# Ledger of designs, part 17: VHH binders against Diaminopimelate decarboxylase (lysA)

Target 1, 379 residues: Diaminopimelate decarboxylase (lysA), of Deinococcus radiodurans (q9rtk2)
Amino acid sequence: MSLSRHALQDAAQRFGTPLYLYDAEELDAALWRVQRAFGDARIFYAMKANPNLNLLRRYAAAGVGFECVSLGELLRAEAAGAGGERMILNGPAKSDAEYAAAARLGATIVVDREEEVVLLPPGSRVLVRVNPAMTVSTHEHLATGTARSKFGLTPEQVPGTLAELRDAGHEVLGLHMHIGSAIEQAEDFTAAFARVTELRAHIGGLSVLNVGGGWSLNADLEGIAYEAHEAARVFGAELWVEPGRYLVASAGWLLTRVVGTKRTGRNFCLVDAGMTEFLRPMLYGASHPLYPMWDALATEVWDVAGPACESGDLIARGVPLPTPQRGHLLLIGEAGAYGASMSSTYLSRPRPAEVLWTGHDWQLLRRRETPQDIWAAEV
Short names: E, the ipSAE of ESMFold2; O, the ipSAE of OpenDDE; V2, 0.75 times the mean of E and O plus 0.25 times the DockQ between their complexes.

## First folded at step 4 (VHH)

Design g5x (from G5 with G53Y T59Y E102A; framework vhh_5c3l_4)
Fold by ESMFold2-Fast, scan of step 4:
Structure g5x (fold): chain B 379 residues (1-379), chain A 125 residues (1-125)
Amino acid sequence: as target 1 above (379 residues)
Amino acid sequence: QVQLQESGGGLVQPGGSLRLSCAASGFTFSSYAMSWVRQAPGKGLEVVSDISYSGGSTYYADSVKGRFTISRDNAKNTLYLQMNSLKPEDTAVYYCAKDSPAYWRLYSEGGFDYRGPGTQVTVSS
């Protein structure tokens, strides 16, 4: 066990709750699994999953690049020590400031729409994002590689856009694609790769094929890597990948404390974390493993509810738990991705602290905000 | 400054066992992942096993999985490889390799900061 119950209780005592916890060994293990499966591929961490500067510094030290979707994320990558060759600027609606920063840093810009050709700074290093019109059956907000997606160019637009970019003097490296999220098997990529590789006849070879990320924690990485390498081989291209959730989700937890219980028609376990700390269950209907840190037989099902005055402020619904009592600790798993990064100060609730288990002790990565921190920018 | 020294190799019969050791010095051993890499006669380098800086995560090549066990003692700055049920195909020079936190590509050419001089393992009747 990398994280013992004693270490978790120590963290709650020292840093308070709610609290984001990360395990350095689990972060390292996830990265090694990706490196083992993908071999020579260049890895760019999609920092939207968790942009904590201390985590970014660990990835930069490991030679991992960053996929960024904002000015703030580009500046975080720079602060973490990445060079521009290790930065990608993606996103469907980039600002002039974002283009300027990408150019200054020497970042690779992913062209998402034809209009961007005339907006790019001179001599930009670019990839063109292609939507292979694949259908990935996930929550609507998470599906990106479909015919209804707002992301990328159609395959028919790609040859013309590449020619326009080259004519305008840009360094065209190749193609980018991202077919969705919660991808488990190589077969989920097969049709998308087939559609993209058909472009070889029209566009010739490429320097780079970037196949994005979106892998589930149970993904067959070896199978996916094999298909991705074969697709890159068709173009004679270097393979790039953009894991986000896969690298950090299972390496992070949210530690919360039971505030009380309520039994009216349903059993409610009230905790000190909710939508302001961990938005995923409310926004996406996401299910996360729960680890009660108290011992008893789980004889009843409970809804785990947060402190917000929203009926949808539920972390879990209808889950077996031993009877909770005020003060008991509950650990929410797979919370390293899209947890802290999506937290808010709604209801003037301060953001939680973030700590890293180094194998022997806790390292503070982010101090807990005070209520006064929330309105410090108000004049 | 970095020094890695393997020991424990030798001649062993098929089905036998051997334990390799690697003494490390000149760097903070507990901060780096470590690997065992081998080279059979007339063949290229093969990554046999690797271990995380804490020892909590390990990898094994399919050819040795279930037979070999990698471990480390950070207090003694020593890496180990326990080899059981040895086969003639395991005959190779075995190298201890340091991997830096800045170079995480364990399975890519050039993924090793430094290798030791190696220790010969011969599995023969």
Scores: ipSAE 0.000, ipTM 0.150, lowest interface PAE 17.8, mean pLDDT 84

Design g6x (framework vhh_5c3l_4)
Fold by ESMFold2-Fast, scan of step 4:
Order: structure tokens, then C-alpha cells, then sequence
Structure g6x (fold): chain B 379 residues (1-379), chain A 124 residues (1-124)
């Protein structure tokens, strides 16, 4: 861990728990690794991983663009200081308001289906999303780029769609693809890139090839970058990439407090964070490292359970922990991506605060909601 | 002001091991990413490995992945490269290099400073 026990205790005292923590140095490190591996490729942060406006401002200042999938995300990118040339609007089911906003901002629109050709504002800057119809071994709810995926056009649809877009007067930059999530190796791209580069014979050169993201924290970035640059070279295209989880996951933690314990056939460590703060373990079966902030030998295994009245509200199952006591702090690692961004107000539980370690002090990025904030829109 | 000094190079047989050290001074060592870069005769610079300021994240060139380990001791202002299973192809001058936090954002280049280098020769 990059953070001291004293800094974590200070954060808990000042901001309460549950609490999302980020480390500025770790955010910078992750971006540096991507920039180093991909060289002259353009980076667009997939903000669905963590859309906190203060994190977006850091990326905008670094020249990083944004991949957006909603009106709200486009407006966050604008608020962070990004110009349209640094914005991508993606998504299979775009609204008229989203098309209008993309046009106003000058964002690049990713065309996901043929029916969108007639819905695009005049003179739109576009990429066409191709589904290479390959499978990547991931949890099925995270998988894209399969024959049954709801995302993208088939390779056979691409030449006709590009022609229709040009005939309609749009600025056609190239192709977009995204083959899946939790990608670790260059080999995971081999078949997809082969399928897409075959299109060169039918569509000619491109200005842009956007290969998306979906890299795991253990990803071979240099190998992936090499294969991606070679695919772009086939089209004479500039390479674009859309890292999300890779940029923020390891830079964030969820700090929770032990509420109590229960022993009923199994040992339960009850904490003040659960599915409403951190949905990933319940939704995806995700495992996250746990760091107890109290001293004792781990002599028993514990299930770490949240406060929701749901049998599946478990952060972890069967993990060795020192015997917990009410008031002890537990840190959940790799929580910077798809944690705060997927939080909810289920059970009228307010969303947690978010803070950034600057290297010497904590900066508040998001205040904790009050219960009254949850029903303020009810009339 | 910035000073980087490599040590630990030498002659080693194929399959052998060597540990390089780099003593750094003149800057806040823990605030900067550090790299090991090498240059074989007649070739350009190859980035071998990188380590972030905290030591929490590292990268490796495919040619050395699984064989080399980069580490740092911020209390001693020292960067290390543990080289195992050395091959004749690893023969090069090895440089300790300081990364610039701004270089990648503005220019796509990473190195402000490098040391004078230490020779590594892998041969019988």
C-alpha cells in the first residue's frame, strides 16, 4: 500500500466511513504506463470507470480525451475543460439530446447500428463500431465483441455503412472496436485484429482506428500496443485507445468500518459498506484485496458482509482476518474503478464521500450525501 | 545538480546473474519515476524497465520480462535492477534515467537525465 496507516485513520476521522480514497501518485503512474506503452496513440479515458469531475480535470490537463456513453458524461467532459476533439460519444442506444450535445461540442460519434445514419446531426464526425464476432474469456455481463453482443456492426455491414455516412455528408474518420474486458495478453487481440484488417481490401485507408480498452491490471501493455499499432498501420491510421479500469482501479480504495461480528455456523465481519457502495463482488463475483488496519494474528476465516438485507451482500467470503471488533477499519483495494461510479441510494443509504491523497494531505473530491439529499426530488 | 551514478556492471557468463545499482542525488527521488535503459553497440536506446516514484508499479520490455526485476529504496535514493538468466543479447551499456512528469504529456519523451552508464558483458 502507498498510504500510511496514520493517513488512513486521519481520513476516517475527518470524512467518516464508508469513504472512497484515491492516490494522486498512483493515478499519475497508471497514465504514465499507458502513455509509455502506446506512444503516439491518442488516449480517451473511459469515464464510466470513475466519472468524478476532479479526476476528469486531471486527465484533461494531461491532454487525455474522454469516452462518454451518455449526455451526463459529455457534460462532465465539457465541465472538465475538454474540447470536442477530445470527446467520443459511444453507446448502443443514444438519445436525440445526446446527438445534439455531441454535435454542439464537436465530439466524435461512434455509430453502433445502421439505423443511426439517419439520426446523426449534419456534418457529424464519426467512427463505425465493428464487432469482429470473437469471444474473450470474461464474465458474460462484461463481454463484448461476441456474435451475440448488442454492440457494433458486423464486418459485412461496415463497407455499406461507411458509404452511407459519406453520402449523407458526414466526416468519416474510421473504425472503432472493443473486444472485451479483463484483457491481459496481445494474443487476445489476434483474431479480432485479423478480422478487422481484412476490411482494408474493401474500405481502403482510414484516418483513425480506435481499438477501445478493457485491459486488466496485469495486462501486457507493450505487447497489446505493438499489435494495435500494427493493425492501425494496415489502414494508415492514427491509433486511439480507451482505457478505463486500467487508469483508476489500483489508484482507489474503499475504507469501511467494522460495525460488529456474528457467528452462526460461519464467521461474519459486518461492515458499514456493501452492495450500495461497492456492487462489484455481488454483481460480478469480483475478488478484491483486503487490508485490516488492526494488529492481531489471522487465526480464523471471515465473510465480510455489508448492511443490506440481502444474502448476497458480501464484500468477501472465507478470507483470513485478525479477529475484528466494532470500530476497526478495513481497507478494500482496487476499488477506483466501477466502485463509486456504480454506487446507489438503495435502502435510502447516502453515497460516500471521495477524497484524494495529494502526497501530504487529503483533498475532498465529493462530499458525503445526507439522507435528505436522497428524497429531495420527491414532490 | 541532478546526479545519477550506476554501478554493478561487469562480465558474466550466460545464465548468470548481476545486480545493478544507481545512486541518485540533487532531486526528491521518491517524487520521480526511474528507468533502466540500455544501448547495445550500433543500436539505439532500449527502455528495459520502469518504476514509479512509490515503487508500486513497474513495467518491463518483452525481451527481459520474467528475467529482470526493477526495485528502489527511497530511503537510500537508490534504484536497482536484478538481472537473472542473462543472455549474450543482454550485452549493453546500462543507464539509470530520471523520468520527467511533464515530458510524456507535452512531447511523448520520458527522460530528463541519465547517468554515465555501466557496461554489462554476457560472454564466456
Amino acid sequence: as target 1 above (379 residues)
Amino acid sequence: QVQLQESGGGLVQPGGSLRLSCAASGFTFSSYAMSWVRQAPGKGLEVVSDIYGSGGSTTYADSVKGRFTISRDNAKNTLYLQMNSLKPEDTAVYYCAKDSPEAWRLYGTGFDYRGPGTQVTVSS
Scores: ipSAE 0.000, ipTM 0.193, lowest interface PAE 19.5, mean pLDDT 84

## First folded at step 5 (VHH)

Design L1 (from B9 with D31S S54R Q100T L103Y; framework vhh_5c3l_4; at its last look DockQ between E and O 0.01; V2 from the best seeds 0.00; counts 0 for: pae E 20.3 > 2, grease 26.9 > 24.2, SAP .724 > .668, placed apart)
Fold by ESMFold2, look of step 5:
Structure L1 (fold): chain B 379 residues (1-379), chain A 121 residues (1-121)
Amino acid sequence: as target 1 above (379 residues)
Amino acid sequence: QVQLQESGGGLVQPGGSLRLSCAASGFTFSSYGMSWVRQAPGKGLEVVSDISYRGGSTTYADSVKGRFTISRDNAKNTLYLQMNSLKPEDTAVYYCAKDTWEYPYYGYDYRGPGTQVTVSS
């Protein structure tokens, strides 16, 4: 990271803790790596990872589009200055308001199920989402409670759906797919791309192939990009990609302050951030780098616990740390994605401020909520 | 298309061992995480163990930690479960399952017919 301890201490003093911090240089570097690897592919930022309007404006200024999964996200993209061709509306259960907003804005709509053919606004621009792992011939054992994926059509449904969309007068651009999450290697896409490119014989060429995102932070982007371009070439299509986490995760941190310690069979480092600020460790079992901002030898292991009266309010378990003291700062890394966007006001705790390091000073991106903000809609 | 076939079940005394195998075909085995799930008589499915597509990450239910070991051989398209120190409560039908394409969600859309493991004297 480009941030110094002095810059971080200054941020804590000026804006308080817990505090979300972003580094403009790291944001730019992540985007550059995607642009370098994918060449002229169109990039749509999956804003669910971090929808802060100031970050969206930075992406819009760089010519990056947006993948949106709600009316609110469409309106954020509009507020950030994105034109309709740079907007995608996705989701398995779109509302009438979402269809109407997409039509007004000229957004591309991702068709997730056959019923949408008759639900779309007239003359919509569309992609059809295909899930290459699905088939109507597979049996689901109902007693087991296993769920089928709720996303996309089977490959067998695709040709008929494309034809119906064209017959209905829509501008059919092509296909959308999303392979998975935390994918590192190009070979992990091989089976999915093979299944999708087999459709060429049945559906012909396409204008667009959107391969989604889902790349891990250390993914082989050049290898993945090569495979994606080869798949697009089979259809004669322009390549679209939808990074979210990759663009922002490593460019953001959560700065927290040690409230105190307790030793009750295990050593607890109690901090002012927890499940209401940063849900990933509790929800996904995610592990994040921790950086103590004090120097000493780490002689013991600590559980880093948040302030909630919940036994599961743990940022990390069994982490070597130098002995923490009240007032020490602890930095949680890889927090730029699915951190602030998943924060809550549980326990009536205000959501944190968010700041951006410009290279020479901090810019406020989001003020800390007040208690009044939390209950403003209550009468 | 996707085919999973479990084998290696049987009757075992308490404290004994079994090794389950699952032969996979009809998909690129090395591109998917795999799981063992079990169903005891009159109970729902319990996830016993998961393994990542390259074998570098494994998880275990608390009830089997230290006794069971999941492994895979991507060259042979085979998933394994080594079960040691078996207890009567391990009696169940054991299923081999392929993870879904959507990595954070582990669906069991594709399971084999299962293999019966019975632990009793």
Scores: ipSAE 0.000, ipTM 0.119, lowest interface PAE 20.3, mean pLDDT 85
Fold by OpenDDE, look of step 5:
Structure L1 (fold): chain B 379 residues (1-379), chain A 121 residues (1-121)
Amino acid sequence: as target 1 above (379 residues)
Amino acid sequence: QVQLQESGGGLVQPGGSLRLSCAASGFTFSSYGMSWVRQAPGKGLEVVSDISYRGGSTTYADSVKGRFTISRDNAKNTLYLQMNSLKPEDTAVYYCAKDTWEYPYYGYDYRGPGTQVTVSS
């Protein structure tokens, strides 16, 4: 889908900035790529990437399930029309309310630790999360499969836990694993899958193998799918996958407006979006593509800085941009994942609106918050 | 396949008028904004005017404001540019362009072969 300059300008005019924009065609295309690569695998959208209810409804309509990691996400999935086998409850520290909601909704529960055996609702459908203790090349906060990670059971704990779960009367479906994020090569999964498949000798066949997500935008989906299917085959299991970022990241942008410039120790392009709207650059040191919607005779090196009174509130450092002026629009790419979902009301800044390009027009998915929305729960 | 074909160009005296047309096919014309861009000898591509998919919004380069009018007929898949009070500096090849944003690319890659507009006494 084409987001023309005029369309983008129209969006800014109609809805203001900062503004999250999504492209329906890009969303569909990403899903199709996953479906094509993984074939008969069941897809569960990791909605933490972007929990917008309208997006969830689209996925529900497409037969996609949901991996939920909180009560709020379970309830969002429910609101989107999902239930039963289309829901997974995951998380390292589940609450009683989350267990109860999972039971009510018939969600598959991912057991993350041995202690959960006695916490599960009666007759739960369960997966056991395995920590393969792998080292992956990603940000520390995104490394979920390392030995030091707070996630999952050790391979040594898995056989006993499975037995206990069965003895307790739960429906044990199989195993879950998630080794991290921003994984590009299929080979990155080879060792993890090998570790998990070694369990076959101890635990026998399984109904389900859930290999999580964590795929980079440039991931070799076909290769990953091949490896995943092979691993599942070892157990005679159905393959489940949990893509999040891959489905939504490239389909979303953050549109921000230049507020001004500063030339001191560095050149600063000051914009109306910052850490409260888009946290990934500050938190993860993430680099996102920038698309200036203006032309200038001169190109210089700029820091793109947000409005927060935080020294770290930079969207980008040392990037070449045509000389910006107040009022110019800057588009930030790959912002469909962990953009809006990680936005905050820090500094009493309202969350931005979200809009969807349908191919014909902009559809409002989220209204811009008012300041009063922020303190609505305050007494 | 996106196809665009400009027409209506020619030689005109300063102060004269021309009306350019662009026939579009290969895409849902009514769903996309359209633009007129031009390239003068020795100069880069310049956006002259654009119009929203519904025709409710238009923009103009400062150099043509008040003189040029962009319009469209979605039923006919046709884009128009009325050019009045033409000046020698308006001499250029004029292109009809589908405003293109295909992540991560943006530009006017979809355009016709162009039509020559020459303003000379």
Scores: ipSAE 0.027, ipTM 0.406, lowest interface PAE 4.6, mean pLDDT 91
ESMFold2 (binder alone), look of step 5: mean pLDDT 82; pTM 0.838

Design L2 (from L1 with T59Y; framework vhh_5c3l_4; at its last look DockQ between E and O 0.54; V2 from the best seeds 0.00; counts 0 for: pae E 14.9 > 2, grease 29.1 > 24.2, SAP .76 > .668)
Fold by OpenDDE, look of step 5:
Structure L2 (fold): chain B 379 residues (1-379), chain A 121 residues (1-121)
Amino acid sequence: as target 1 above (379 residues)
Amino acid sequence: QVQLQESGGGLVQPGGSLRLSCAASGFTFSSYGMSWVRQAPGKGLEVVSDISYRGGSTYYADSVKGRFTISRDNAKNTLYLQMNSLKPEDTAVYYCAKDTWEYPYYGYDYRGPGTQVTVSS
């Protein structure tokens, strides 16, 4: 870790709270871990985890591509200097504008359903997403590879769809698979990869096998890489991966300030960050490490609550903290993914600033919004 | 058990230089950020400089920028602080500190006994 208490205090003083913080060294380290584990595999950053343009530019400079799931993300990738083979368009319900943008940019399009065969721009580069119908140990909202998921074709649909795509004159590169998020063990991929590799007998070799991402922060990258490479080898395919959360989550924090305390039915540590800044706890029941930047004689059990007039606006429940006081700083870890990206302007709360520790100083990546920014498009 | 031992302090005249060293043991030194903190008489603990676990990131207090340089040798489990152009206001006990990022705590819980730096004419 490169962030010091003093550096954090300095950030709070300079940029205010709530504040998203990123560490460049941690970003680089995470990318290096992926590169080391997966070798010659192509890496496409799933930017939905964190689409900040400065981060995208860093990845582009490092030769990392982008998996995009919206027009906005395609345009962000373009703005970061990416295009062609470095860009993937994915999504279960693509718009005409997204197809058009993909064609313009030369992006590889992931076909998610049979109906897309007739919707694709002429001569598209395509992957077919396979739903292996697997059950993974993750939150329901994060499970994308289950039989009832809205994502991907069934294995039974894949051969026919591939044939149709080829007949239509598209460049069929191969298959795409994504089984979910927060996957830790390589064994979780074994069955999915087995399911996909069974298709070899029906569809033959492929140019590309994209195994998506969904790796937990503690994921066995080497094990996953081994399994993925073996699966790709079955097809004679190049391996593509789409890490998102893994690349950015541990490299980001949310710095919040204690506004006050309440002792009623429970002990509440009230902070200036809530569901509008950091939605994962409320939406997914996610637990994030908390680092109180203060000392106290007593430690008690607290709920950490945001400022929203919502009963569910809790960052954490029942966590041990030194007795907090107004003005104290609380650091929320693993907030580099799906923190800022999922922030909202609910309650007319402006989005927080984002800053990067460059190794020597804080660099502003996003200015704090003003309320006027929120209603700028209103008439 | 985490052990930190500072050395290299002493009495110097204004404008002089000192090089502090910190010998670390009892933990994987290369896995942790390290800091130099100081405490002057009648003042609180102040972070002087810190360095990331790989040495790729450094921080300096404004008061010491351009004069102090933090470095580390992970092979030797040693932290260094080169102090040049020393000023009387640099007089303090200097501590080597291990950054602690253990849920739910963050801080400088592990420090050495310190080494006295005195800058005086």
Scores: ipSAE 0.021, ipTM 0.459, lowest interface PAE 5.3, mean pLDDT 91
Fold by ESMFold2, look of step 5:
Structure L2 (fold): chain B 379 residues (1-379), chain A 121 residues (1-121)
Amino acid sequence: as target 1 above (379 residues)
Amino acid sequence: QVQLQESGGGLVQPGGSLRLSCAASGFTFSSYGMSWVRQAPGKGLEVVSDISYRGGSTYYADSVKGRFTISRDNAKNTLYLQMNSLKPEDTAVYYCAKDTWEYPYYGYDYRGPGTQVTVSS
């Protein structure tokens, strides 16, 4: 990990726990790896991974655009200082308010279904999302690229939809696709790209090919970038990409404190963070690295459990840890994506503070909610 | 296999300077944070300084802040500690440590054999 142990201890003292922490050096490193691998491709950060306005301002200052899936995300991109050409509105069920905001801001709208042709504001900038209707492998992790996915048009629907959009007076930039999540290898893209590039003969060239994101933290970015550029070249198109998790996951952590232990049939390490702060383990079965902040060899396995009165409130199961004690700090890694953004106030638990390590000190990005903040909108 | 080898220790008078080096091999040096830890005679380990894998984040114990500077050269797989204004209480064996958070090794278990620093008149 990139943060020093002593910086983390200082953060816990100053800001309390549970606490989301981000490292500016790691954020910059992840962006640089994407820029290095993808060259002149346009990068749109999928802010659903972590929409903190201070992080968005850092990306906007670096010239990174935003992929938005709601009115709130469009407005966050605007607040961060992004211009319309750096905004994409996506989603299968856009509201009238979202269309109106996209038009006002000049955002690119991703058309997900044929009905949207008549719903778009006049003169919209558009991409058409294509579902290649094929798996690039027989594995489940590519489900968003299958015919069962609710996203996008079939390749057979694409030529007609492009023509209708042009006839309606819209600026048709090209195609959007998103093959899946947790993609590591370039070969996972080959069949999907082949299916989409077959469209060249039917639709001609394009200004833009947006290949989405969904890269695992271990992804072969150079190989993926090569395949993506080759696909864009078939259309004579500019390549756009939409990393989310990749840009922020490894640059963020959740710092939690042991509140106690329980030894029943299993050993439980009870911490002050759980499903309301960090839902990924419960929702996706995700495994995250754990970093005990006390020195010893692990001789036993522990279940790391949160404070909720729910049997499923487990951060991790069967993890070797040195014996925890009340007051010990435990750091959860790869928590920069889909951590804070998916936090809730279930059980009336306030959302944690969020802080950024600048290289020499902590900058507050989000103050800790008070209990009163949780019901402030109740009248 | 992780190998760390410290050098540059020795005898120095109070107020003097030393520069410690740590040669690293057997792992991707540029992917890990590194630390200097020390052990004075009859005492436990004290973390002197930490540095992030790129060198962008540093930590110093209060006892050495302003006097010691940690740095790294990722091209040479080498960690450094510049020690200025040395005091007798800085006398210790200094260890270079690879920071690790993976089972079964937590904290500073990946260390070199150490180099002796003695500050005496």
Scores: ipSAE 0.000, ipTM 0.310, lowest interface PAE 14.9, mean pLDDT 86
ESMFold2 (binder alone), look of step 5: mean pLDDT 83; pTM 0.846

